# Designs tried in a protein design chat: VHH binders against Phosphopantothenate--cysteine ligase 2. Part 16

Target 1, 323 residues: Phosphopantothenate--cysteine ligase 2, of Oryza sativa subsp. japonica (Rice) (q0j7n5)
Amino acid sequence: MAADPTTGGGEAESFFRAAPPLRDQDRVAGDLADFVARHSGSGGGGRLAGVVCVTSGGTTVPLEQRCVRYIDNFSSGQRGAASTEYFLKAGYAVIFIYRRGSKQPYCRFLPEDSFLDLFELGEESDIQVPESHAAVVKTAIRNYRKAIDEGLLLKLPFTTIFEYLQLLQMVGTAMNCLGRQGMFYLAAAVSDFYVPWESMAKHKIESASGPLNMQLNQVPKMLFILRKQWAPSAFCVSFKLETDPDILLQKAEAALRKYGMNVVVANELANYKDVVVMVTSNGRTTVRRPSKEDDVEEQLIDLLVEMHSEHIMQLNQDVHKLT

## First folded at step 4 (VHH)

Design s5 (from b11 with T28E; framework vhh_lunsekimig_d3)
Fold by ESMFold2-Fast, scan of step 4:
Structure s5 (fold): chain B 323 residues (1-323), chain A 119 residues (1-119)
Amino acid sequence: as target 1 above (323 residues)
Amino acid sequence: EVQLVESGGGVVQPGGSLRLSCAASGFEFSTYALYWYRQAAGIERELIASIYRGGSTNYVDSVKGRFTISRDNSENTMYLQMNSLRAEDTGLYYCATPYWLSGKYEDYWGQGTLVTVSS
């Protein structure tokens, strides 16, 4: 079944064993189990297109165990937040693994530093939304509440690389029972290097007494473990964001082959809101937004949904071929 | 003092059945996800079955339909019912709570129980 001993399973297990405890692990496990159980049964009537795990935002690498300093792989979370909205629109249930403070589904219009500018103070302590913003805010509230109240959106926050990978392991393992109906949309900006927990200072590192010497270890290749162990039948989409366009497509194509991804979405930092390239075993497809008022994610998700449906149909074809 | 103790392993012929048990102590059993791992000779330890706090279960494809994981919260025990055993199922079976152990302290894995499927 699985797994060449050399695929990094032992490295991943070592990482998880050495990592700090995940906050609210028991609550996350319960919420996740209930969410997956709810949506695995609804497939009996074809009510859902699928269940997708969307990862969003950037991971941080703590430098001390009682952490004051981090190395931050910054990402706004725009891709994951927008994509979550379109997956929900397409009839998916979404598990949204996100960086605390990053953009949220249906809230992308909210100002970063001026949240209170969305409101007016009425007399007698009443809070009001100005007419100029009322329609956008009401639509956001309706869409968000519908997704949450109908149990179609589960939000799981992270900050550190440790929390991110622990959540990804929990979600990957929980979604395995969905087989090919499961999808992973791995849009988070994940740290390539980290400071092992056991190597960290317990308290804030002194700012004097010479250069700061930190040993950085490579983060284990969790994409291999996801594909080989946690959810081998799922439809997997990963991302390559690069500043150098000359190497972008080469890296995307290499990642597709190396990690067994169904799709690698490649884009340049300079134009990631305008255009993306989908790389598959069948070739490359360029997706661009028609105008700056449109989301490139709308067409991207529509195409991925079609490809996921084909992935599910391949299972049916294989079953008929075997019997 | 957290402990996980496996039992029920043994020698069985192909097509046979075994039930493994994992007795847990030293933590609030009902609130934790629990896992069965399998390690065959020369192969890395593989997660084969999981059961979560809410009662949902997951299996790797090779055991799905043949193995059933369950838990008894009143007895602090997790089970793995193994049916239609194959030679490939031979290995050391561990119960574990690896999500609980992410923070670098004691080993909360069991000692393992050996399952040998042979004629």
Scores: ipSAE 0.000, ipTM 0.130, lowest interface PAE 18.9, mean pLDDT 78

Design s8 (from b11 with S56D; framework vhh_lunsekimig_d3)
Fold by ESMFold2-Fast, scan of step 4:
Structure s8 (fold): chain B 323 residues (1-323), chain A 119 residues (1-119)
Amino acid sequence: as target 1 above (323 residues)
Amino acid sequence: EVQLVESGGGVVQPGGSLRLSCAASGFTFSTYALYWYRQAAGIERELIASIYRGGDTNYVDSVKGRFTISRDNSENTMYLQMNSLRAEDTGLYYCATPYWLSGKYEDYWGQGTLVTVSS
């Protein structure tokens, strides 16, 4: 007897029915269906390594329906942005679900508060890029335009937990037709608690004498729904961040079993840019960047691509067994 | 709601040509992939041509080089130009698009337009 998968589905379904409408839902749904359809058929123009959904940045929880206050699960989006670049380099098509304002693929060299410092004015007030930065900017433009123009990168923005989960449902459902060729790389920092839309104040919460009391409900565990309903054959990678190294690996192993993940990437807050541990049913693999000038994501993505290729080969073996 | 209306079908001699049109409403036409399906008597409905947002196209081998799919996003209309028609091209032609509604993608269809290729 397995646990009834419809119990989690009912909670998720209630969440989506009560959520506010997704901004530009029709356009987003069309873009996504088009993107997946173009990469799911006869190949045409070359064989892709796979299609990956990368989630990136942190979700916010609005406190009012006309929101001026929110709770923010902060994340720079560095991991998702860097990983997207390496997935594209490895021959993947990428669906990039990202927090508005977070780090973007190929733009990670750009300082957050120093955008205009990348430019200077020439003698005729023409806009110029300083010679010292020209090579990096040109490479970024070439790589970004190639990915967009060849239809290999689809960018889907979110801000709130509602938008994030609505996009994840849509992407998960759309990618189901890819079977084992689909991958989810779930690097977004997702809120565990939220204020239900229907119980939320419609306007700004006023300062009144006395304490502010808010009731936060637990966000439905969408990893269960993704694995059991939306895309059950996909290769799924989730992330576990901890401050305590002694419990990090235990929690990662527990998450692997509980949510049926193929890989849990475990990292400590103190050194997440330097080292990660990939936890699988076959054991643990430590990935460490060679120097501070390198990305840990480069070797991480290379290893995940290898594991995903093996996962896809299981489909080929199963097809041959049936014949 | 999504509505697709096909037109342009008719009776044509072998080797002749027809141009089918599919007028669309109720969704953001320019962002969706669009499809032509054909259903012949006693045969399951078959995808024969696809056109994607960026203008890329795919065709089933039996119509490749004879049929041309196109779209006009300003008019919310998709076309199928059919040349060198054969008796086996006889059937009902449907336009279709996958549409997201209430947590799922469903294929939405027009009413169909009949193409008869006979001598």
Scores: ipSAE 0.442, ipTM 0.775, lowest interface PAE 2.2, mean pLDDT 84

Design s9 (from b11 with S56E; framework vhh_lunsekimig_d3)
Fold by ESMFold2-Fast, scan of step 4:
Structure s9 (fold): chain B 323 residues (1-323), chain A 119 residues (1-119)
Amino acid sequence: as target 1 above (323 residues)
Amino acid sequence: EVQLVESGGGVVQPGGSLRLSCAASGFTFSTYALYWYRQAAGIERELIASIYRGGETNYVDSVKGRFTISRDNSENTMYLQMNSLRAEDTGLYYCATPYWLSGKYEDYWGQGTLVTVSS
């Protein structure tokens, strides 16, 4: 069979072949294969609702091989971190692909620049949490320990677009054996353009050399490759961010059709914490948080879990008809 | 270069015991899930036992309670202790691990070791 040009397979292969080696690739590959195997239906994960890959935070594009400069896609990681908590609560095992330094599951209450202000020293010089914060901290520790100790959360860090796409390829390929039980929740802010590693300056670019002129290549469309090649039976959720609300829903509907996503979550930059619109082949569903103290992700994940359950049941119904 | 080498196969009578070994090299053994597969003549290879990074194990129903899989990360070796062997346990036994190479996961196999249960 000839390769489908719509999937961009040849461009993806060239990207991965030319990319710098992933740090600790062998260890990461082993950890990931083990995690997926443990949570497959045959392996003992039969009580789980499913296995989800959550991507979170923004990618960077390095400008030099010995990198001191990069282009950063700004993202706090709030969406992915919060969603990971709700997926774990819903009975999922979670593979969390995250930008180093972005928000972490169960740690969203922590001050970003003043971590030590969360603690005080007691009379015996023991470390204490003030009573005003103790309940939130204890709940966070309990939930985090449970997720880690029960092997329900695998954390895979990235910084660059190269690391991100290498991890996504590895996770997508590993999760293929889960079929319809796998879900991808692609909330990371991914670079559309990059500098190829081999065409990149080896040393820091000098400003005294005059204006910076740089050729950026388009990053291969990995959503096509994930859907068509790496994990074709998985439930796929992608995100569409727009500043202009007038075109947001039209672009989300176009992306749903173009990339073969099960759901596109549309959000505006101005209110992404308050409201999202889920776009599916069956229509649109608006999800709003009741107050600023609530997470929009709570209802969003509940609805996605229902849709994923239906997606899984389609396989069971088809298998029953064969018998 | 990933290498898996099985040993310990042979001929035993029903009710007998054998211990298979799988010596591994060329990868970070301690982080990988490891498998024993069995292949009877004319039948696709069947996963019979699994051992995960944390020491958790899983078995196909037909061998549960009779076979014990274990690993020694210091020696890069996996074992399969087979007790109360039956004629139906006859086959080629392969150790395997999913390994990431050239953009994909593939099961890397040993050469296999033959187990024959007969009188």
Scores: ipSAE 0.421, ipTM 0.754, lowest interface PAE 2.4, mean pLDDT 85

Design t11 (from b11 with N58Y S102H D107L; framework vhh_lunsekimig_d3)
Fold by ESMFold2-Fast, scan of step 4:
Structure t11 (fold): chain B 323 residues (1-323), chain A 119 residues (1-119)
Amino acid sequence: as target 1 above (323 residues)
Amino acid sequence: EVQLVESGGGVVQPGGSLRLSCAASGFTFSTYALYWYRQAAGIERELIASIYRGGSTYYVDSVKGRFTISRDNSENTMYLQMNSLRAEDTGLYYCATPYWLHGKYELYWGQGTLVTVSS
């Protein structure tokens, strides 16, 4: 049977069928299945507020199958990393889909190129943390190890748009069994256009062969497919980042309607660390950090957790009314 | 390829015990989570117990303390030890495992085994 045109599945199916195999696919599938199963069930694990998929960092578009050249949709991963910490603090289990090399939860204080400067050798050549930053490093290690060891944080890395969308399909489909307990927090910067893998095999980029001839296809509408097919009962949060503030809210409202998101978080590139606007069917809420020492993500996650709890409670009230 | 075969169901009096077995083939058993679902007449299948690759377990509140899930990776078999059985435990018990085939996440089901708790 051909893909149903009303679901948009035909374009997505063609994309996934033509995509290169995901690295370590069987291991990823096993880890994901174990993680989702551990946190599923009518009892909700007894301790969890919910399960959230956080996407973080930017995708790359390879121009050649051997991937010597690529187009990078740059993002530091600051939003996703900080948000993951606050979701864990709020009692969530987190599936963290992240760009390799982007900011990690609990490691946001680490300098880019001075990792070994965080350590010193003691009297007996024991590795030690200098007193000046021992407290912050110890807290980071404790929080990170607790999240991993208690099975509350699953980290799934990507680099390319192909890997990202394959992981999103896998996670979206796996989380469907969580129903309304599931949340998607889609903070990754995703490429709008890509070079099909098949086209890269056919037309290598080679200077001696004359001018570059690249076919760019639009990335299929995965937010629509996530919402309609993979996880229709989940609480979905997407992001709109713009340099032009005049069109930002217009685009956020359009995305809310077009993709059926529960919340669209709108922010301007110039001040995204200071202020965000949450756009819902009920209106707009502005969230601003109190000072430069605070994270805007703290208040943002607190409000999203409240909204998600209402989303879950609505189902429980409906079941009670049916008696 | 994936095949799950349940056994051990039967009729038991309230307060009695049963041990269910699920024999698995067609996948790398030791790397997958395994589930027991229960379906009572007229209601949707409900997850009652799970066991994960590392041996950690989950139980729905109604069976917690009474049921024990376990796995034997050398025999490719999962078990459910059911103690202090109640009338509401009556139902068709299904073994299930998440499996990835052609990029699709699905639960693969056994045929089920019937447990009847009745005097």
Scores: ipSAE 0.000, ipTM 0.248, lowest interface PAE 11.9, mean pLDDT 79

Design t13 (from b11 with T31N G54S N58Y; framework vhh_lunsekimig_d3)
Fold by ESMFold2-Fast, scan of step 4:
Structure t13 (fold): chain B 323 residues (1-323), chain A 119 residues (1-119)
Amino acid sequence: as target 1 above (323 residues)
Amino acid sequence: EVQLVESGGGVVQPGGSLRLSCAASGFTFSNYALYWYRQAAGIERELIASIYRSGSTYYVDSVKGRFTISRDNSENTMYLQMNSLRAEDTGLYYCATPYWLSGKYEDYWGQGTLVTVSS
């Protein structure tokens, strides 16, 4: 087998060429380029710890072009939302690529089915927050408003695998100019298979018509393209979720080598809120939350920030290839 | 073709005011973030202010509180109101907008308008 520098690149190119147009592409391009320019160079990047792209939530694979049916790689977005809060606290600017409807930074306390129960009406019919929730809501508003008003948080929504990968390409390409200051924190649950847009049914698939036959193509491995082509100097963190703990760490170590990630965060479905294992070329570090009131993400982000600082200051270009 | 045309530059005394305009054509203005860059002689071009599609703004520290960026989407025009001008504000002021085309970002630039703050 010849070493092909375009391995995966041709598949990625074909995917993007065949994908449906990205919603609001021109707006996304403008906002993203401005955000990156604001945080690059000595002037714009001054006093920042870094710039991180956080991906959050799960992708969907539509089964028809006028989509009624889809395959969902479900994720609440808890990890990405919590991590974004801690990155902002650590002095980062954050590009937050998120699944529409998933958990948002500073809004993780919102109830799924009872949003209006967070509010009450006063005597003048003004909207008020009950005292029991007031402190949490006020802190959320303060932190969120500061992040937005100071241009430290850019939010980019997706629903489909097509939108997700188009956004990741745009963000990866835009962040390349940040070099080592850039970080990717890839916590989204990404579909491994998809139905090509042009091969897709135009209308709803009839459920009573006998066996359902679907042709699923493998999604190109964008982690490889991100690492080798779009942003090769960036600090890259990926996630590995397994139901079987016996093979979790072996698979995480294999993924680290295969995709050239700086860190693979390994977590088991049964306890992902309680404990994670950071896998690097130097070994493994277990991170555990002290109590159910704490976020595992707080210590996880602190450790990743330390590793990223080392990557910026002490790593040469040859070491980047070895992690 | 994307075109940006700056105007409003001139000679002004320290403490004076100027309003720069950037007239845009050839693209959907309301969908793009827009930038003001400043270039002094012998110095690299510096981003001084930007305005997002949402109306959110950025200013470099040296102009914050003195300069105000705004946009009029109905007129396809961006403005920079410059107050309390200082000698260090002297330079060529460029309007710019990023454009995503065929898998890459290209910045489109105007020709620049000269601002001289001199007694």
Scores: ipSAE 0.006, ipTM 0.347, lowest interface PAE 9.9, mean pLDDT 82

Design t15 (from b11 with S56D L101T K104Y; framework vhh_lunsekimig_d3)
Fold by ESMFold2-Fast, scan of step 4:
Formats: C-alpha cells, structure tokens, sequence
Structure t15 (fold): chain B 323 residues (1-323), chain A 119 residues (1-119)
C-alpha cells in the first residue's frame, strides 16, 4: 500500500494515480500487448534483431485542465524519426512513442508548410506527384507501408507529460517479457517539472487577476523506475543535450552511473546533427557524419545494435565483443 | 474484471476431433492477442497456438496442420479446432491474454480444460 519514498516509487505511484486517464487506454494497451506478443517467442520473433522503444519529440506541461496554455520542451523529433528508420533497416521491430506534430519516420524530407505543393492536377484532374518529388515520395510510401503492414512499426502519440509517462509505463511493462531482447532509446525531451492535475485551473487563467500562482512539482525519475521495476533486463540508451561542452561529458557519465544506463549519448545543441559521443562503462566513442547529406544516426544505430547483441549474449554475465 | 472460461474438453479416441472454446469478458476482446497453452503431467506449460488482433496465427510444429485457432469478436470467444488427435495431445488446455490493469500488464489465464486422448 505505502510506496517506499527512498526509491522514488512513491512519487511515481502518486503521479499515475493523480494523472488524467489516457485517452483510448484500452485500445493502446491491446495494440501494444499484441505488438509485443507478435515479436516474442521462438516461432515468430526469433529472426528479429530485437524490439526497441524509441521516444521522440518534446513533452508539454498543461497549465489548465482544459488546456489553453502549456510549457513546451520543444524538440523537432529528428533524432527519433531518423533512428527509427535505421532500427527498422537493422531488423528491429519499433515502438515509436512520439509527440504529435513532430518529425515522422520516412517523412523527414517533406516540407511542413507545402503539403499541396507535393501534388499537381493532370489534364483529367487526376492527382499526380511532380517528377522532381516522385522518387523520394515513392520510396517513403514503400518503406512506411512495409513497416506498418508487416507489423514492424507501432506508433503511439503523445502531447502532454501525463500521456508520455503513461505510455512509457505501459511500453516498459509490456516489453519486460522480452528480457534482454528489449531496448529503450530515450530521445524525447522530457519536462523536469509539471503542474499536478488537481492543482490546475479548469479554464483559461485570467490575465487581469494579479500574479499567476502555480504549484510546480518535480516529475518523478522514470529512468530509475524503468531500470528497477518495469524492464530491468532491457538495454537502455538515454540522451544528454547541453549548450556547455565543458560539463556535457561529466553530466553524461554521472547519468550513466546514477540511472544504470547501458549507454548515454551526449551531444551539444550547436552540432547534434553532425557529431555525438557514446558514453559507456568501457569508455567514450565519437560518432561523426561524413557529410551534410549523411545521417549521424546511421553509424550511431549500427554501433548500438552491436552493443545490444553483446548484451543479449550475457546470459552467464559473460561479455562477447563483436569483431 | 477480466475472465477467461474454457470449455469443450473431454475424452476422445486417437484420430478424433474436439473444439475448445474460450469465452472472454471484462475487456475489449477485439484489441488483444489470445493464446492456447497446453500442460502435460510433469512438463512445463507450452504455447501451442496464437491468434493476433488482425487474425494472423502461429502454431507450434507438433500441431501445425492439425489444429486451427480462430476468434469471433462479436461473440467474445476464441476457438481451437483440434483434428487427428494423438495420445501426446493429452493435457490441460489454457487460454491466456496479457491485459493492462491497475498500472501493469497481467497475464490472465482460464482455469483450464482437460483433454484426454486414449483408447
């Protein structure tokens, strides 16, 4: 009944009890359980490299129960979207927890504000794709439809910190049955503070009423709960984004030890598309994209797949290094 | 309150057929994968057949071609049609589904139905 405050479990339990119900929770729970079950067991899942949960985009903290105002941890979702493509290419099934409106796998090249410019009308008023876009659009459609139709990509949308953490709890718990074959790739920008649901104004806050009084509570440490309770055998990758390079690697190493992460990917805001540093208990590895036409995620995912394969082979606490 | 209730077990001669049913209540049946497990005396419970939300199925090699799993979402019922039964098919047959409740996934099991293949 009483959560242990020393482990942070009490904060997590209080958060979930007080959170607003997740919309379509039963459908989401069923979709997720079906997806995980399909990729577990020797008969169906034995040919997959693994199952990865990729989190992508930024969470919002609503300030009102009927949400008119919010605090946004902005992220384009570029990292998670690109990484999902490379995980699928590497033979993974992917659970993609994403911020509504963020970058999507296979659609990163599409212009945000020019959707109708992707099409033109023929002489018979049929819809056509201009020659200049035809090849990239066709490739995107083929790759996306293949991933969805073959049951290799499950998309779970969120907007608020409440939805995000509820989805993470469901996915973490569902993936526990995969043991070491499960991976978490936690690239979402997650809010550190939130307004408790019961403390929120029900309607728009009136600007003329004087100072804005809001109680901000610290978001429970879900990385700790993921490692200790939800999926203790899974391979866990977290991200550290910093503007100050002098403290970035120090913070990454601290996070690796504090939360028991297998890998912390460290990057500076100024060059996160060009270079990242993978921090592990065995040292640091710098990953750079060869050119502006390349994705840093291609080599990053290749290296993580190798490390995950070693993790899967650790049945007797033995470590095997890939050649 | 999630409930799974098996029926259709019994005694049958080798080469015979049985249809097992699993009636489900307390959850949105159409969204969940459903399983048949078999437990023989002194042997660990094994997954013999699976049916996923979209109707895709998987079978263990020993029953492939003899057993057919199906679901009727309008009746909230899963079936296992067993043909060409062998002595080694004897055991307790359980239906199961993972279900999200109280903040956790729990494997919900029926109580089992006994299938005895004997002469």
Amino acid sequence: as target 1 above (323 residues)
Amino acid sequence: EVQLVESGGGVVQPGGSLRLSCAASGFTFSTYALYWYRQAAGIERELIASIYRGGDTNYVDSVKGRFTISRDNSENTMYLQMNSLRAEDTGLYYCATPYWTSGYYEDYWGQGTLVTVSS
Scores: ipSAE 0.134, ipTM 0.612, lowest interface PAE 5.2, mean pLDDT 83

Design t17 (from b11 with Y99F L101T S102Y; framework vhh_lunsekimig_d3)
Fold by ESMFold2-Fast, scan of step 4:
Order: C-alpha cells, then sequence, then structure tokens
Structure t17 (fold): chain B 323 residues (1-323), chain A 119 residues (1-119)
C-alpha cells in the first residue's frame, strides 16, 4: 500500500510558505549546488561510492518569535557524527545537516564540558596538546582537513525545526539529480509538533499572564515528501528510537511501508550505542558492537553501503532486462 | 539450541476452525517477538500475524478478524487461533523468531505444519 501523495503535501507547502527565512539561504544554496555538481560527474569529481545526506542532532521548537524558550528533541548527535566518519571512510561524499552544538565528525573525543582540558600552556605561553591526547587530535585534524579540503564533507547547521526542514528540502531537491546514487541517513531527532511562527508570542512568555494557550500543529510528514517529491529514487534510511521495544518494531515496519523507506534502523533508548536492528522488506538484521571501545556504526555503515550498492545494481539489472 | 516446533495442522472444511501451536525452547521466549508465516505451493512465505514482547499484535488484511495470535510465556508457546477458514488459507504454516547469529538477526524457522481447507 503506497501512501497518498496528496496527504501532507498541502501542509508541507503551508509550512514552508509561513516559515521564517533560513539564515544564509543564498550561500547554502550555492555551496550545496557546487557540492552536488562536483560529485555528479559534471564537476570533475572522481568515481564515488555515493553521496549521502546525514542528519544529526535534535530539532527545537521555538515558543516565542524573539526566542528565550523552546521545546527540545534532545540528541547528542553521536550516531550522525560517527556514521559520517564511516561513510567518508567508505568513499562517500557527505552532506552533514546537524544541530548546532551537537557532536561533530572526528571530534567525538572532545570533553562535553571542558574544551580547555585538551590543551596545556608551554613555557612561552604556546598552546600544546598533552602527549596522552596528541595522536587522537592529530588523526582528527588530518581526517577532517582531508574531508573538507577535498570537498567530500559539506556541513549545514540548524537549530530550529524550521531551519531543519528548509535545509532538508533544499538538500533533497538538490540531490534528486543523483538518482539512486543518492542516500539519505535520517538520524536527527525531529519534533512531531510545532508552534507556527505567526502564532508565537512576540515577546517572552510571562508566568503571571494566566493560562498559556498555544496552537500546536503537527509537523508535516517530511519522510513522505522526501520519498514522493524531493528525491524519489534515493536510498532512504530512517531511525526509530523508543523506550518500549514492543512498539519499536511496529513503528519501524509501518515506516517502511508508509514512507517508502529502504531501511529503518530501530533501537531502544537504553542500549542504542550497543545494538541496532535494521528493518527491511527482506527481514531484520541486528548489529552489535563487539565491545564498548568499538562503534556500532562501523558495521552498520558497512552493511548499508553494501545494500546501497545492491540498490543501484538492481536498477541497472532491471533496466537491462526491460530493454 | 534454539528450536521451534509447530503443531495443530490438519484437514478442515470451509468455515471450520483450527488452533496452531508453536513450542519454543533454547532461548528466553518472553523477550522475543514471534511470527506466523504462511506458504502456499509455489508462492513466497508471507507474514500473516505477529506478536511482540508486550502482547501487541499485527495481522495481514486477509486474516484480520478471523485469526488471533497469542503467547503463553509460562509455557514457552505461541498460538494461532484460525476461525472461518477459507480455501485460500491452505498452506504450510511456520512459526518464526529473530535470533542473533553472526552479527545479524535472521528469523529462525520451525519445520512447518500443513493446513488444508477442503470442500
Amino acid sequence: as target 1 above (323 residues)
Amino acid sequence: EVQLVESGGGVVQPGGSLRLSCAASGFTFSTYALYWYRQAAGIERELIASIYRGGSTNYVDSVKGRFTISRDNSENTMYLQMNSLRAEDTGLYYCATPFWTYGKYEDYWGQGTLVTVSS
């Protein structure tokens, strides 16, 4: 059963029409167009395994237009950051849509509260990295610089649900020309409800104002719009994170059918760093990290890369059979 | 050693009822999702019913309202109550559960039990 293409389409159009303008929209559009062109064969790029859009971190819903309060779908960004490293290692170009302040590729070793603990002052007040961290820092700098300088990593920041969905629309539309070579890895924690911009309090909400009445609208079904309108041929991976394992598989199976996902990666909040379940039309594959020193993302990305390659190959085989 | 053993299949007239059982051993039954698949001759196996750890259930449209899946964690047994049976329900019925092997969950299958709805 395919989802109805008219369901949510009008809501999505209304959302984008009413959204506040995206910060640096023209610059983002230019950088994105250049990045995609470089990797589609028109810009002189090499033969890549593919181009993937990784979304990472949690969206916020502002409660006031001059925002001091918001609802946060908290996510550290660990999965998206780690996965980006492994996609780059696998020969992908990566468009990294991320929550400002969330974990960054190659920087996951950084202390949450103590940036300055990475450094020491020398005798001439020169900045030094302690010997215990030097190798990790050097590897991070080398890998990050290589990815940026070779045009293999494009970073696009967001904070609000409005910024996130505008970026996702721009990236989805831009990547459509890549066909099945495009991949979406949708690991961001996305708000289900939001306060429309024009319905927001213009100033800080006061506790003495009496009962708080807010119009909460459901966020449009962007997975559906991505699949049906923006990038219909791309390989799409979405995530389900639940505290209740019983409903988790139901939601994963529903998302496969309803939104046309190729893979839904399902996990429980309690063990998401240790184990994930990939749900596909062909069954389930559980990925477990061998130890707490390892990343579950390493095997997860290896398997997704293999599946993406098969997805591209299946289209080529089908076209050959029909001709 | 993980084992699933189906029973309760047989020949039944249209409109009749059958109760299938799946006896499980070798794993912590209460923590696993459990499935009933059906396979007609020459057709791929289809998932017809599922039951999750907490008792939530799903059914394929063709059996919804006629079949009921249930589990008894104290007996390590899953059931499929089949009512208002039709000729199209004829096939091999397999119980399945995901099992961790070599870095992936693959469904572990029983040997199947045959249901024949004959007029």
Scores: ipSAE 0.000, ipTM 0.111, lowest interface PAE 19.1, mean pLDDT 78

Design t19 (from b11 with S56D T97A D107Y; framework vhh_lunsekimig_d3)
Fold by ESMFold2-Fast, scan of step 4:
Structure t19 (fold): chain B 323 residues (1-323), chain A 119 residues (1-119)
Amino acid sequence: as target 1 above (323 residues)
Amino acid sequence: EVQLVESGGGVVQPGGSLRLSCAASGFTFSTYALYWYRQAAGIERELIASIYRGGDTNYVDSVKGRFTISRDNSENTMYLQMNSLRAEDTGLYYCAAPYWLSGKYEYYWGQGTLVTVSS
């Protein structure tokens, strides 16, 4: 017998049991164990503000086991990439779960289709970065290499909903040992429906002379599993994106209560780079960037860091454990 | 069958030294991070020292400069060199290795070795 459907435990177990093997699973497990161990306690000889898992980009749902057709939840990864930079600046270690091809920390300045325009040939045909871009590129390299080499940034790539949820499960359970020092910043655009791997066509779907009938299953509600099973003491931040501003805050408040989130960040598709609303049990806080040259993520992360510090200092659960 | 066996515990005077060993079998030792945990009577088990696959180490503040963790992948053995021992170092010392099994991070644990610092 599966677990009670209202808890999602049985659905989650069935999902993971039937999923295809995660690419590089043993390497991911080793890298993640090393990373969490390094930041357990006082954090590598220095005091860390915390450890955060940032999810970024959109998941795909494959329609065939051999990849020809997908349903894509598009996301540029701008929010997660920018937020990762500010978490690192705030003294966090970051586990960055990201969609392959999405925006990367310190690389948000890169144009999507102009790769060769970033370079020029110097004397003796050496490859050079034009002076107009040299300062930005050098700063990006320094910040990125410092974060990687000091063991403060772990990057875990995904493409499919299966890979994403397998990585989230691994990271969530690994971070449980960090207790209240752990934070989840769930900015990825996650598929609501999927085709089960074992029921999926092995090869390209043939549709000669007939309609394509496809049975889609609901993706298990992993926010419940994260909160109840994987990392119950962690500080959890989720995102709500809406096109209709009239229902945005209602849906954010509903998500806060339903999934037990500490914060729901609400934003409209039309202005998500300019303004966000943080929804908590204590009310709403609007965060607006001062200009188009600024990142809304700077103030957002500063406020979340303060809330996380308060969460770490709370003793309410300890009182309950004594009874 | 995975097995971790601690040894080297004993009674020592304050300021003395002990070397703990953790012998591992049944898994590829070199692919795992390895940890020393300490549990004092009535206190939660705490992580005191870690050694990562690349050889980097980490220590809880109370043992920095006094304890040294090391590993010998060829002998499948992890060590904890404990110098300048203090009364608060008294406890049961456990060797641990994390692993991923069916959706969970779990630990292979040894049985523990007792260290008593007493004058």
Scores: ipSAE 0.040, ipTM 0.416, lowest interface PAE 5.3, mean pLDDT 82

